VHH binders against NH(3)-dependent NAD(+) synthetase (nadE). Designs and how they scored, part 6

Target 1, 296 residues: NH(3)-dependent NAD(+) synthetase (nadE), of Coprothermobacter proteolyticus (b5y8q4)
Amino acid sequence: MNTAMEETQRIEQFLRKALVSERKHGYLIGVSGGLDSAVVLKLLVQAVGKENVLGLILPDRDTEKKSTTLARSLLEQEKVPYKVISMTPLLRHLGVYKDMPLFLLPTRGLKESIVRRFYNDYTKKLNKPVFFAQWEEPPTQLPYFYEGIAYYRIKHRVRMATLYYYAEKNDYLLVGCTNLSERLIGFYVKYGDDVCDVAPIAHLYKTEVRQLSEYLSVPEDIRNRPPSPDLIPGITDEYSLGINYETLDQILAGLEEGKTAEDLKQLFPADIVELVINQVKFTQKLEGKPYMLKRA

## First folded at step 5 (VHH; framework vhh_sonelokimab_d1)

Design d53 (from b4 with A98T)
Fold by ESMFold2-Fast, scan of step 5:
Structure d53 (fold): chain B 296 residues (1-296), chain A 124 residues (1-124)
Amino acid sequence: as target 1 above (296 residues)
Amino acid sequence: DVQLVESGGGLVQPGGSLRLSCAASGRTFSEYAVGWFRQAPGKEREFIGAISYSGDSTYYAVSEKGRFTISRDNSKNTLYLQMNSLRPEDTAVYYCATEPGWYDLEDSSEYDYWGQGTLVTVSS
């Protein structure tokens, strides 16, 4: 009937096929309380049944309480078995919180205010959103710049290790929740949340995942949340990228259709178009790591 | 060695139903996924569907989903294909195959062991 119906059926077949091909019993999924993992959870339940899905909720000190509440509520509504495992003790033991002492501030509001102040300062000095500058040497010394990058990246890598431990313990496949918009611009942590056995929505733009979420009746509280990796207080996807997904996805889809940079600059700000195109090119190199020497 | 023997084929009228069986002899049947394929005269072999080693998961070709159901009984070393609402274009030799490669369940070249086939003719 509608495009969302046909696409959900196609993804469900893909998920069943992977279990048969890999000779596995089910799927393990990390549920964040965000849109992407909610959509993937619904697709898994429809494809393979709730008894063959295991959920993990992996909060740390900086995770919004609402994220854990929404993740738990969705898993209970779907009747999927799950565990809540705090990442805080492991991150604390690694010294992660010690290396970023301003996150020990007394209120979440104050933490968000100070984090945003540093991000704004970085944006001014880099003359571009922080996300696009993280792989470049800063033109001047930025306090806490590399410590901040390491701080958020380790969180996804620790979560990845935890997810694989439970997947392998249960003889399950690890499913990923990365979408096409994130994949094309490298908006993920390499060897962290990009790592999985099966990626059922990696072919869909964020705006398409949103359409699927409506069709699948994902709760409005989850659908209406600003997208956020929930790694650093106050930093949403839009804040980090400096663009919204509606604009990003139109640029990416235009490139897929064969539109030139000049065509897109008639529709969108030239600086944004250039940032996106350059980031897509850079991300293809990121996907080629690790670099390996061929045998002599 | 694994041997597969299909049975249950025959002549059926359009709209009818048939249940095909695939009996396996050998030790590895319960350890691998099993697929059903068919081949009409003068055409290439086409995938119908597959079932996991435990029977917990099934995967069907888009064109066959809803009309055909695959099941297995590992205690009897037997695979089944329930075929409903049969059409003249379903006329073919039906094959079971096991021990697929991990890459692609739809690729007939990935399966190590094949039955001899059973003929299904759908005609008035």
Scores: ipSAE 0.000, ipTM 0.398, lowest interface PAE 12.3, mean pLDDT 84

Design d54 (from b4 with A98R)
Fold by ESMFold2-Fast, scan of step 5:
Structure d54 (fold): chain B 296 residues (1-296), chain A 124 residues (1-124)
Amino acid sequence: as target 1 above (296 residues)
Amino acid sequence: DVQLVESGGGLVQPGGSLRLSCAASGRTFSEYAVGWFRQAPGKEREFIGAISYSGDSTYYAVSEKGRFTISRDNSKNTLYLQMNSLRPEDTAVYYCAREPGWYDLEDSSEYDYWGQGTLVTVSS
């Protein structure tokens, strides 16, 4: 990455050019209370002005209360207009919560504990982090595996639909907050949080986004928060991946530089290197969806 | 569940001041913005102003800026509207309403919970 200052200027120019090219009046952004959306929000305000940005906060039953508080606080600090729309009624109507009736549990701490116990059991039985196994046939001992996958994926797709509704209603472009680390390993929901009109940080590794967050003076309580998709109680990115971003990004950057698997296995655990390399290859194949028949 | 109850209305003389209160029930008052609206006889509902969840941001209708001040006390779950230099044209039923976010604040349809209103009468 260039220096934080130079990269910020490049992204700001990119955001202004996209807006002019598409003849749109502003940007719509989903703000999660996490690092990536906070960085993107700051970049949007600097590029096009607070009056041309609209934020949406889209919590559901399982969203950590702190996520909404931090998102609201940041949007108020930046003086950006925003809406808060609960996804819970729509998800409930779709029947999403029937397969995971966590509303029967009296506290969030208890919900998180139970979710983590199931997640740890899955990791043990799969002999790998659950994220890397989601596209494989589960053993008979993993009940509700497919219900769990459907449960978290629908949340991002419903949010995507809501974001586009408000973007089109306001004649705004939808900005995405996905970073390069997530893109390379497929740590996103296809047709959910990967869907946008403009992706200003999709060329930056997670560790580079952290550097920009310091330069942009993102509040420390957001910068120091563990990254989480905030889709299932208690499950952070690193908990789901079984690897921290410092290590992941070093492996990904090494591959970009032309290092071999053997080179990387001298620096990092061999099993982790193999998981990442295999996941990068698998993710490249996801770009071929939807499968379409060629003309005869 | 959110309930909002306005109080403090009554008869006041032109040039006088009045402070309205809006008491919120429930535990989530500090999590949402609140706006003040009024409706005069034979007129549409009119936006007065709004205050963000923290109290750090306020937004006023252009015509009311400088005469009316909105504040909130999150420890008491109460919103206030201080009205100064009152005029006969300020005669209306005043409502407080919940705004979950901070967007399109003059549009009453963005507000989801409303109080029953308190009548303010300013004599000619």
Scores: ipSAE 0.431, ipTM 0.788, lowest interface PAE 2.7, mean pLDDT 86

Design d56 (from b4 with E99S)
Fold by ESMFold2-Fast, scan of step 5:
Structure d56 (fold): chain B 296 residues (1-296), chain A 124 residues (1-124)
Amino acid sequence: as target 1 above (296 residues)
Amino acid sequence: DVQLVESGGGLVQPGGSLRLSCAASGRTFSEYAVGWFRQAPGKEREFIGAISYSGDSTYYAVSEKGRFTISRDNSKNTLYLQMNSLRPEDTAVYYCAASPGWYDLEDSSEYDYWGQGTLVTVSS
C-alpha cells in the first residue's frame, strides 16, 4: 500500500470519478459497526461530502446490540443521514428462523454458547475450520449443516436487496466494503455483500484497512473490535477462519510476491499454508459463476 | 417499543412562550431520534423539527427567527420543545414522534412511535 495519506487521496479521487462516470449524485452505504464500513464511510464523507451519503443500518435478531450502537454513533459523528431497518420481519416471513430451531433460544448468551458448541464439534469432525469446509460435502452427517449455511447467507442477500432498493430510490451508487483478504479467500456471501457498484477498499488487505482506519481517526471502539460478519451469534471472522488476519494477510501477500508454498511453510504452519493456498485456488473458480453455455 | 406522552400545552397569549415536554417510557429511547409535529384544525400535519438520539444534531422545518428550539435529556427520557414569540397561527395539537434513523425527517412515515398530542392555543 502507498502511505495512508497517498492511498486515502487515491481512493477519494476514485470515488469522485465513479459518480461522474455513472452520472450519480451520491453513495449509499451499509454501516455494520465494523472496521471496513467505518473506513469506507469516512472516505465517502471526505470525497463527496456528508450531504451526498446515505447510511443504512440493517440489524436482525442475531445482530449484536453494540454493532448498531457503534454504527449509529459513527454516522451521527460524521453527520451523515441514515435509516435503521430491521431485517427480522422479512427473515421471519421467509421462514429463516424456523429452519434453525436452536436459534430460537430465549437469550443471546445461551444462543452464543450453543452455536460455539456446534462449531467446535463441526471443526473436530471436519478436521478443519468450518469456513473452509462449507464447499465440501461433509464426510459424516452434520445436523443443521446446510440449514446453517442457508441461514447466514440469506441475511447478506436480503441486506443486498434492501441496499439496492434505497440506492435506486435515491439515484445513488451502492458502495461495497469488501477488502482484498476477504476477496482472495472467498470470505463473503456471493450475490450478497460482494455485490456493489463501487468497491473502494477491495484492493487493500484487512491489515492495510486497519492502518488506514488509524489515519482516518476511526473511533478506537470500532478499530479495536474483533472483526465479525455478525450473522450468527458468537462467531467472529477469526473464530470462523481459525486464523488471525495478521497471519492470513502475510501468507496472501507472500503469494502476491511470488513466494512458493515451500517458502511460506518455512514461516507458517504447513497445514495453515495449505488451507489458504487451496482456498485461494477454489475462490478463483467461484468467479466463473454463473455457468454460461458458449454460443454454438 | 417506545411510548411517548406530551405535556405542557395550554392557553398562551400572543407573543408568549411555552415549553412542551415529551416523556418517553422504554429502555431504548436514547437510541431514537425524536421529532415534533403539529396539526391545526382543518390542516395537514406539519413537521416542526427533530433532534438526533445523542442530541448532537438538530433539524428544523420552521426557519423563522429560530422561534422553536428542541432539546433532550436522555437521563430523564424526556424531550423538550421551547416555543417563543407565539402567534395565533401556532394554535395546534403538538405531537412528539420517535424514529430509529436520521433521514427524510419531514416524512411522518419515518416515525415508528407517536404520542397522543397536547393542545396549544394562542389567543388573547
Scores: ipSAE 0.443, ipTM 0.788, lowest interface PAE 2.5, mean pLDDT 86

Design d58 (from b4 with P100A)
Fold by ESMFold2-Fast, scan of step 5:
Structure d58 (fold): chain B 296 residues (1-296), chain A 124 residues (1-124)
Amino acid sequence: as target 1 above (296 residues)
Amino acid sequence: DVQLVESGGGLVQPGGSLRLSCAASGRTFSEYAVGWFRQAPGKEREFIGAISYSGDSTYYAVSEKGRFTISRDNSKNTLYLQMNSLRPEDTAVYYCAAEAGWYDLEDSSEYDYWGQGTLVTVSS
């Protein structure tokens, strides 16, 4: 990417042009307390002014309390108007929490321990990180596997619906916070957090977003936080992927530069290189949904 | 991790007063909302009241407003429930709950940590 300064200026211009092109008056953003939404929030404030940005914090039962605290703190520091809307009542009404009985456990620590036990068991049986196996038919039937997938995916889709409701009420564009690393491997929920009107950091790798966050003076507490979708207790991005972003981004950038699988296997474990390459190829197929018949 | 221990429960006559305490150990909970719930046998867990992150805001269930007062002492990591004008229908196990966001305080699932409970019996 460009220098942090040049890239920031480029993104700000992009955000202003999108607003004019769509004839809208501002941006609505979901703020999670994580790095990506913090960077996007700061870019929005610099591009269009705090008066033309509305933030939503959309926690549910499984959201870390620190996520909400950090999101509120950042929005208050930036003086951006915001609302906090619990997703818990809607998710409960849909029966979501019955599929994952974490509600009955007395502490977050116990919830995290049990969730991680299931993920570790799945990883052993699948012989690969759970994320890469979710679109494959498992060789052994796993308890709660599909219930777990449905459980986390519905959370992003409910949040997306809520974000669009408020965006449309205010005649604002919905901005997304998905980065290039997530896009290339499909580390997002299709028709959930991938859905937006404008995606200002979708061209940047996670490691590049981290560089931008330092330039934009994102608070240290947010920058140093492990990346997590915060959908299931104890499950971070790196725990789900079995790979850190430093390594993932180097493989992805290498592929972008034209390096072969053989070249990359000299630098990284062969099994990890194969998983990433296969996942990139699979993710391209997801763009073909919905399947539609052509007119005869 | 936060461990919560309630104390102060017991037998009290109708019209009497009782002060419940909830002591937290492990780490301070001053940055999060904390609250009180109660559960009578065969009933759902009922929200009583909560106090905000700063201690400046309190929120009570409508039925309890005026009789019960919630407070906290962050220097002692302790939450209190002052109960006045007690009635037989207040007989229940009272639970301390900690670390909820200030958005859905009546929902018991929003709280990360729970105590073992302390029994309050209001004699007929």
Scores: ipSAE 0.000, ipTM 0.114, lowest interface PAE 18.9, mean pLDDT 81

Design d59 (from b4 with P100E)
Fold by ESMFold2-Fast, scan of step 5:
Structure d59 (fold): chain B 296 residues (1-296), chain A 124 residues (1-124)
Amino acid sequence: as target 1 above (296 residues)
Amino acid sequence: DVQLVESGGGLVQPGGSLRLSCAASGRTFSEYAVGWFRQAPGKEREFIGAISYSGDSTYYAVSEKGRFTISRDNSKNTLYLQMNSLRPEDTAVYYCAAEEGWYDLEDSSEYDYWGQGTLVTVSS
């Protein structure tokens, strides 16, 4: 990455150019209370002005209260118009919560404890982090595996639909907050949070987004939060991936620099290197959908 | 889940002042922006002003700026509208309304919860 200042200027120019090229009046952004959307919000405000940005906060039953509070605080601090729209009624109507009836548990802590117990059991039985196993047939001893996958994926797809409704209603472009680390390993929901008109940080690793967040004066309360998709109680990025971003990004950057698997295995555990390399290869196949027939 | 109840309406002389209150119950009031609207007989609902959930931001209709002041006390779950230099044309039913956000504040359809209204009559 360039220096934080140079990269910020480059992204701001990119955002202004996209708006002019598409003949649109502003940007719509989903703000989660996490680092990536906070950085993107700051970049949008600097690039096009607060009056040309609209924020949506889209919590559901499983969203941490702190996520909504931090998102709202940031939007108020930046003086950006915003709306909070609960996804819970729609998800309940679709029957999503019947697969994960966590509302029956008396405390948030108990919900997180039970969810983590199942994830720990899955990790042991799969002999790999749960995220990397989601595209494989699970052993018959993994109950609720497919229900869990469907449960978290639908949340981002419903959010995507809501974001586009407000973007089109205001004649705005939808901005995405996916970073390069997530893109390369497929740590996103296909046709959900990967869908946008403009992706200003999709070329930056998570660790580079953290550097920008310091330069842009993102509040410490947001910068210091553990990264989490906030889709299932207690499941952070690290818990799902079984690897921290510092290590993941060094492996991914090494591959970009032309380092071989052998080179990387001298620096990092061999099983982790192989897991990441195999995942990068698999993610390239996800980008080939939908499958289409050639004209006869 | 949020219930809003206006109070403080009544008869006031032209040039006088009146303070309306809006008491909230149910959900946490501090999660909502709240606005004041009024409706005179035979007229459409008119936006007066709004205050953000934190109280840090206020927005007023251009025609009402300077005469009306909105404030809130989240510890008491109460919103206030201070009305000064009242005129006969201020006669209307005044409503408080709550929105979870800070968006399109003059559009009454963006507000999810409404009070029943309190009548303000300005006449001698």
Scores: ipSAE 0.450, ipTM 0.796, lowest interface PAE 2.6, mean pLDDT 86

Design d60 (from b4 with P100L)
Fold by ESMFold2-Fast, scan of step 5:
Structure d60 (fold): chain B 296 residues (1-296), chain A 124 residues (1-124)
Amino acid sequence: as target 1 above (296 residues)
Amino acid sequence: DVQLVESGGGLVQPGGSLRLSCAASGRTFSEYAVGWFRQAPGKEREFIGAISYSGDSTYYAVSEKGRFTISRDNSKNTLYLQMNSLRPEDTAVYYCAAELGWYDLEDSSEYDYWGQGTLVTVSS
């Protein structure tokens, strides 16, 4: 794991240099109980010391209980100061939960079943996983489609605002946990979880982040957990994308190496290759916002 | 919501020991870090120490380290403060307080739930 060692050292130096360059005293991180934030937390502690890191855990009504438990356990193990702030009161006041009223369903399993039923229906009607269709011109008659998109996106934007409040209050930099796989296909919320001052793993594919997590001794219960944005009950990354990260990352790395669509279609299903290539192209357009008028 | 109730206060001789208890009700106590504070007449609230929700981490005010020990029993939803080698200047109302986190532990404003306090008098 020498490659992981060298990359870890490089990232740690990068994190230390950013603090000096910005004349800041530490880092604020949102810890989700997922792999990416766990890896970033370990890197921060090694780079700048536990006393110069503040963790926030920002659960809402739909957050898995295990996510908060794992995030808290990791922060306690690392002896990093942290605070748990429920996003539920603010989201409820904004009327967010009225758009997706699941409170009448008696079990989490039933809530997940109902949500997956809607996603399966949408996938069938859209003829592709919902994630890839969200930016296309929508077909008519998808109940709760736009409400669902607004529902999950607002959660990350509210979290971003909370993270910046605490970062600025402490004179800290906000660190991001987005990885390269997510960046290339736009698997993030624009102006939400993509917003940060420093992004130490944004150059690494998800599979590379997993390799770092082993080297950094991230707890196995976090490392082996299915990736999930944890925004809507039952919706994991793979369920939303219809593709696992091993396959996605191989396609993305192949494109980086200059392989053509035809080359990749010899290795992977043609429909999946086309979805990924089209998504990469579309994601590049997202970076052109906001639209601004030029002077003169 | 969490409701906290302190008990075990009373009169104790200088050099004596006393154990305070803080009983939690409502939401599960095991989700909260808990601190002990005291307030003497005419003075501001003073931090004594805190214990994490798991019990794996403790933090004490420098002046109180070694004389006071904080522990918790999550199965009983109870926090304890063991006070040894008590001095007349330890006379105060003692409060337990709960925070959902492990941050800025000496700042009383970071704690969302407070007990009503239990009086400890150290006197001959």
Scores: ipSAE 0.341, ipTM 0.726, lowest interface PAE 3.1, mean pLDDT 86

Design d62 (from b4 with G101A)
Fold by ESMFold2-Fast, scan of step 5:
Structure d62 (fold): chain B 296 residues (1-296), chain A 124 residues (1-124)
Amino acid sequence: as target 1 above (296 residues)
Amino acid sequence: DVQLVESGGGLVQPGGSLRLSCAASGRTFSEYAVGWFRQAPGKEREFIGAISYSGDSTYYAVSEKGRFTISRDNSKNTLYLQMNSLRPEDTAVYYCAAEPAWYDLEDSSEYDYWGQGTLVTVSS
């Protein structure tokens, strides 16, 4: 991107144009206490005014308390109306918290230790970070593998349904907070946090969103927080991906510039380059769902 | 998981002042916005005002004409309503209510937890 100022102006115009085009009066946003939603919230307030934005904070049992505190603090600083809705009762009623024995532990620290032990075991057996293996048949049956996948994916899908309920109730557009890095490697829950009416930062790499966060004066506590989907105790983006965003974004940008795999292997570990390239190719296939028959 | 109990109601003369308290139980009180509502016999519930979880923001119904002030002490899990220049028309049962929101504050249906109410009678 050229400059944070110029990109901010482009996004603000984009957000205003979308409201006019759709004949809507405002935006609904899910605020997580993470970087991406904080940046989007700041952009919305600057573009359409605080009175035309509604924030939802949608924690569940496994959400860090700091996430909710940071989200609420930011929304109050911006003077944006908001509602906190716990997802826990609905997830509990669906049986989500009963599917895996490791979730019977009462302490977050113990849950994190056990979850990370399972992830480390999975990584060793799969010979790659768990995120990249979730769409593959594991070479050896892994206990609770499919229960784990269902466990985290349902959380974002329930949040999506809740966000749309409030967007439609207020006749607002739902804004998404997914960035380009996540989109290119499929680091999102399909039909969950990828679902929105308007995606103002979907063209920006995570490192570019970080640049905007500094320009927009996003609080340091949010800017310096390790990125995490906050779906499973102890699992940050880097823990799940096995790669930091600085490296990931350089590889992705290199591919966009036309660099070959061999060019990138001169700059980064060959296994990481291959993993990212293969994931980008796989992610393109996710856009083909649902499978539909064409008229005869 | 918030339980609310109002106190401080009673008989007061026109022009007088009264302070209501709302004691909350439960470790999560500091995570809720809290508001005051009143209801006179045969009338709908009327919003008085609300205060955010941190206490940094307050919102009042215009009809109260600045006579009422809401405050909270999260360390004591207590909400207060200071009522000044009371009128006979202020006679009602006063309720405190909590919601995990700072949105649509005048809509009583948005509040998840309610106290039992405390009667305020303004007469000579």
Scores: ipSAE 0.096, ipTM 0.602, lowest interface PAE 6.8, mean pLDDT 85

Design d63 (from b4 with W102Y)
Fold by ESMFold2-Fast, scan of step 5:
Structure d63 (fold): chain B 296 residues (1-296), chain A 124 residues (1-124)
Amino acid sequence: as target 1 above (296 residues)
Amino acid sequence: DVQLVESGGGLVQPGGSLRLSCAASGRTFSEYAVGWFRQAPGKEREFIGAISYSGDSTYYAVSEKGRFTISRDNSKNTLYLQMNSLRPEDTAVYYCAAEPGYYDLEDSSEYDYWGQGTLVTVSS
């Protein structure tokens, strides 16, 4: 990455050019209270001005209260108009919460403990972190495996639909907050949080986004949070992946530089290197959807 | 979760001033933006102005800017509307309303919680 200053300037120019190219008047952004959306929000305000940005905060039953508080505080600090829309009524009506009836548990801590218990059981039975196993046929008798996958994926897809509704209502572009680390390993929900018109940080590793967050003076409370999609109680990115971003990004950057698997196994545990390399190869195969017949 | 109760309405002479209060019950009032609306008989509901949850941002309808001022005291769970230089056409039921965001503030359908209203009559 260029210096934080130079990269910030490049992204700001990119964001302004996209508006002109698409003949649009502003940007719609989903703000989660996490690092990536905070960085993108700051970049949007600097690029096009607060009056041309609209934020949506889209919590559901499982969202941490702190996430909504931090998102709201950041939007107020930046003086960006925003709307808070609970996703809970829609998800409840779809029957989503019947697959994980956490409303009966009296505390957040108990919900997190039970969720982590299932994740630990899955990890043992799959012999790998749950994220890497989701596209493989699970062992017979693995309870709630497909219900769990559907549970978290639908949340990003209903958020995507809500974001596009407000973007189109305002004649704005939808900006995405996915970073390069997530893109290379497929750590996103396809047709959910990967869907956008403009992706200003999709060329940056997570560790590079952290560098920008310091330069942009993102509040420390947001910068110091463990990254989490905030879809399932207790499940952070690193818990789901079984690897921290510092290690992941070094492996990914090494592959980009032309390092071999053997080179990387000198620096990192061999099992982790193999998981990452296999996942990068698998993610490339996902590009072919939807499957379509060519005309005869 | 938020209940709003307006007070301070009544009869006032043209050119007079009046301060309306909106008292909130419910522990999450400080998480909401709050707006003032009014409705005269036979007319649509009209936006007056709004204030963000922190009180750091305000937005006013163009026609009312300068005569009306909105403020809030989150420690007292209270929202205020100061009305000056009142005219007969200001006669209406005045409502406070709460919105969890700070967006499309003139659209009454964006507000989740509404008070019962307080009548302001400007007449000699």
Scores: ipSAE 0.318, ipTM 0.721, lowest interface PAE 3.3, mean pLDDT 86

Design d64 (from b4 with W102F)
Fold by ESMFold2-Fast, scan of step 5:
Structure d64 (fold): chain B 296 residues (1-296), chain A 124 residues (1-124)
Amino acid sequence: as target 1 above (296 residues)
Amino acid sequence: DVQLVESGGGLVQPGGSLRLSCAASGRTFSEYAVGWFRQAPGKEREFIGAISYSGDSTYYAVSEKGRFTISRDNSKNTLYLQMNSLRPEDTAVYYCAAEPGFYDLEDSSEYDYWGQGTLVTVSS
């Protein structure tokens, strides 16, 4: 990317132009306590002013309490109007929590331990990280596999619906926080967290978003926190992907530059390179949905 | 634990201004967000706006943005609602209410503690 300063200025201009073009009064953002939404929040405040930004924090039963605390602290520091809306009642009413076994676990630590035990078993049986296997037919011996996928995905879609309701109620644009690394490998829920009116960091790799976060003085407790969708206890991005963003982004950037699989296999493990290339190809097909008949 | 007492209500002419106060007691008040609600005769209780525990963030009902401002002074354990450009339809009993965490601010059932209300009448 350009220097952090130059890129920040470019994004700010982009955000101001979108607001004028759509004849809207401000931006609505979901703030998770993670890096991407923190960077986007800072960019919005600098671009359009704190009075034209509304933040929503959308926790549910499984959200780490630290996520809500960090999101709230950042919004207070930036003096941005916000509210917290629990997703738990809606998800419970939809029957979502019945999809996960009801084992009355008394602590979050126990829930995380049990979830990680299932993920470790799945990784072992699939011989690949769980994220990459979700689009394949699993071995019949994986219990709750499809229930787990449905459990994960509905949370993003319910949050999307809530965000749009408040954006439209306020006559605001909904801003998204998805980055380029996530977009290229399909690390998002289609019709969930990929849905927005304006996506100011969708052209930046995760490692570039980290560079912007330093320039924008995002608090260290957010910058140093492991990236997580924070939907299932104990599951971080890198745990789900089995690869860190430094390596992932170097492979993705290499492909963008025209490097071949052979070139990349000189620099990174061959199995990882193949996994990423195959995932990029699969994600391109995912972009073709919904399937539509062309006019006869 | 937290007790709230509203004051400052009264008769005011259309176009006028009025500042309501909400005096709080209780050791943990500084950990609570506070909302303002109103209820007109024969109508449901309506959310006006809320302010975070620090006073640094606010959230207003869309219909009330611009005319009403909420502030707090934690050193005095007091909340304020500044009402400007008052209209006859603003006539109501005004309540302050406290809730932890700034959750679901428009839902009155999320508030743990309520004042008894103060009447505001906007009439010529």
Scores: ipSAE 0.099, ipTM 0.610, lowest interface PAE 6.2, mean pLDDT 84

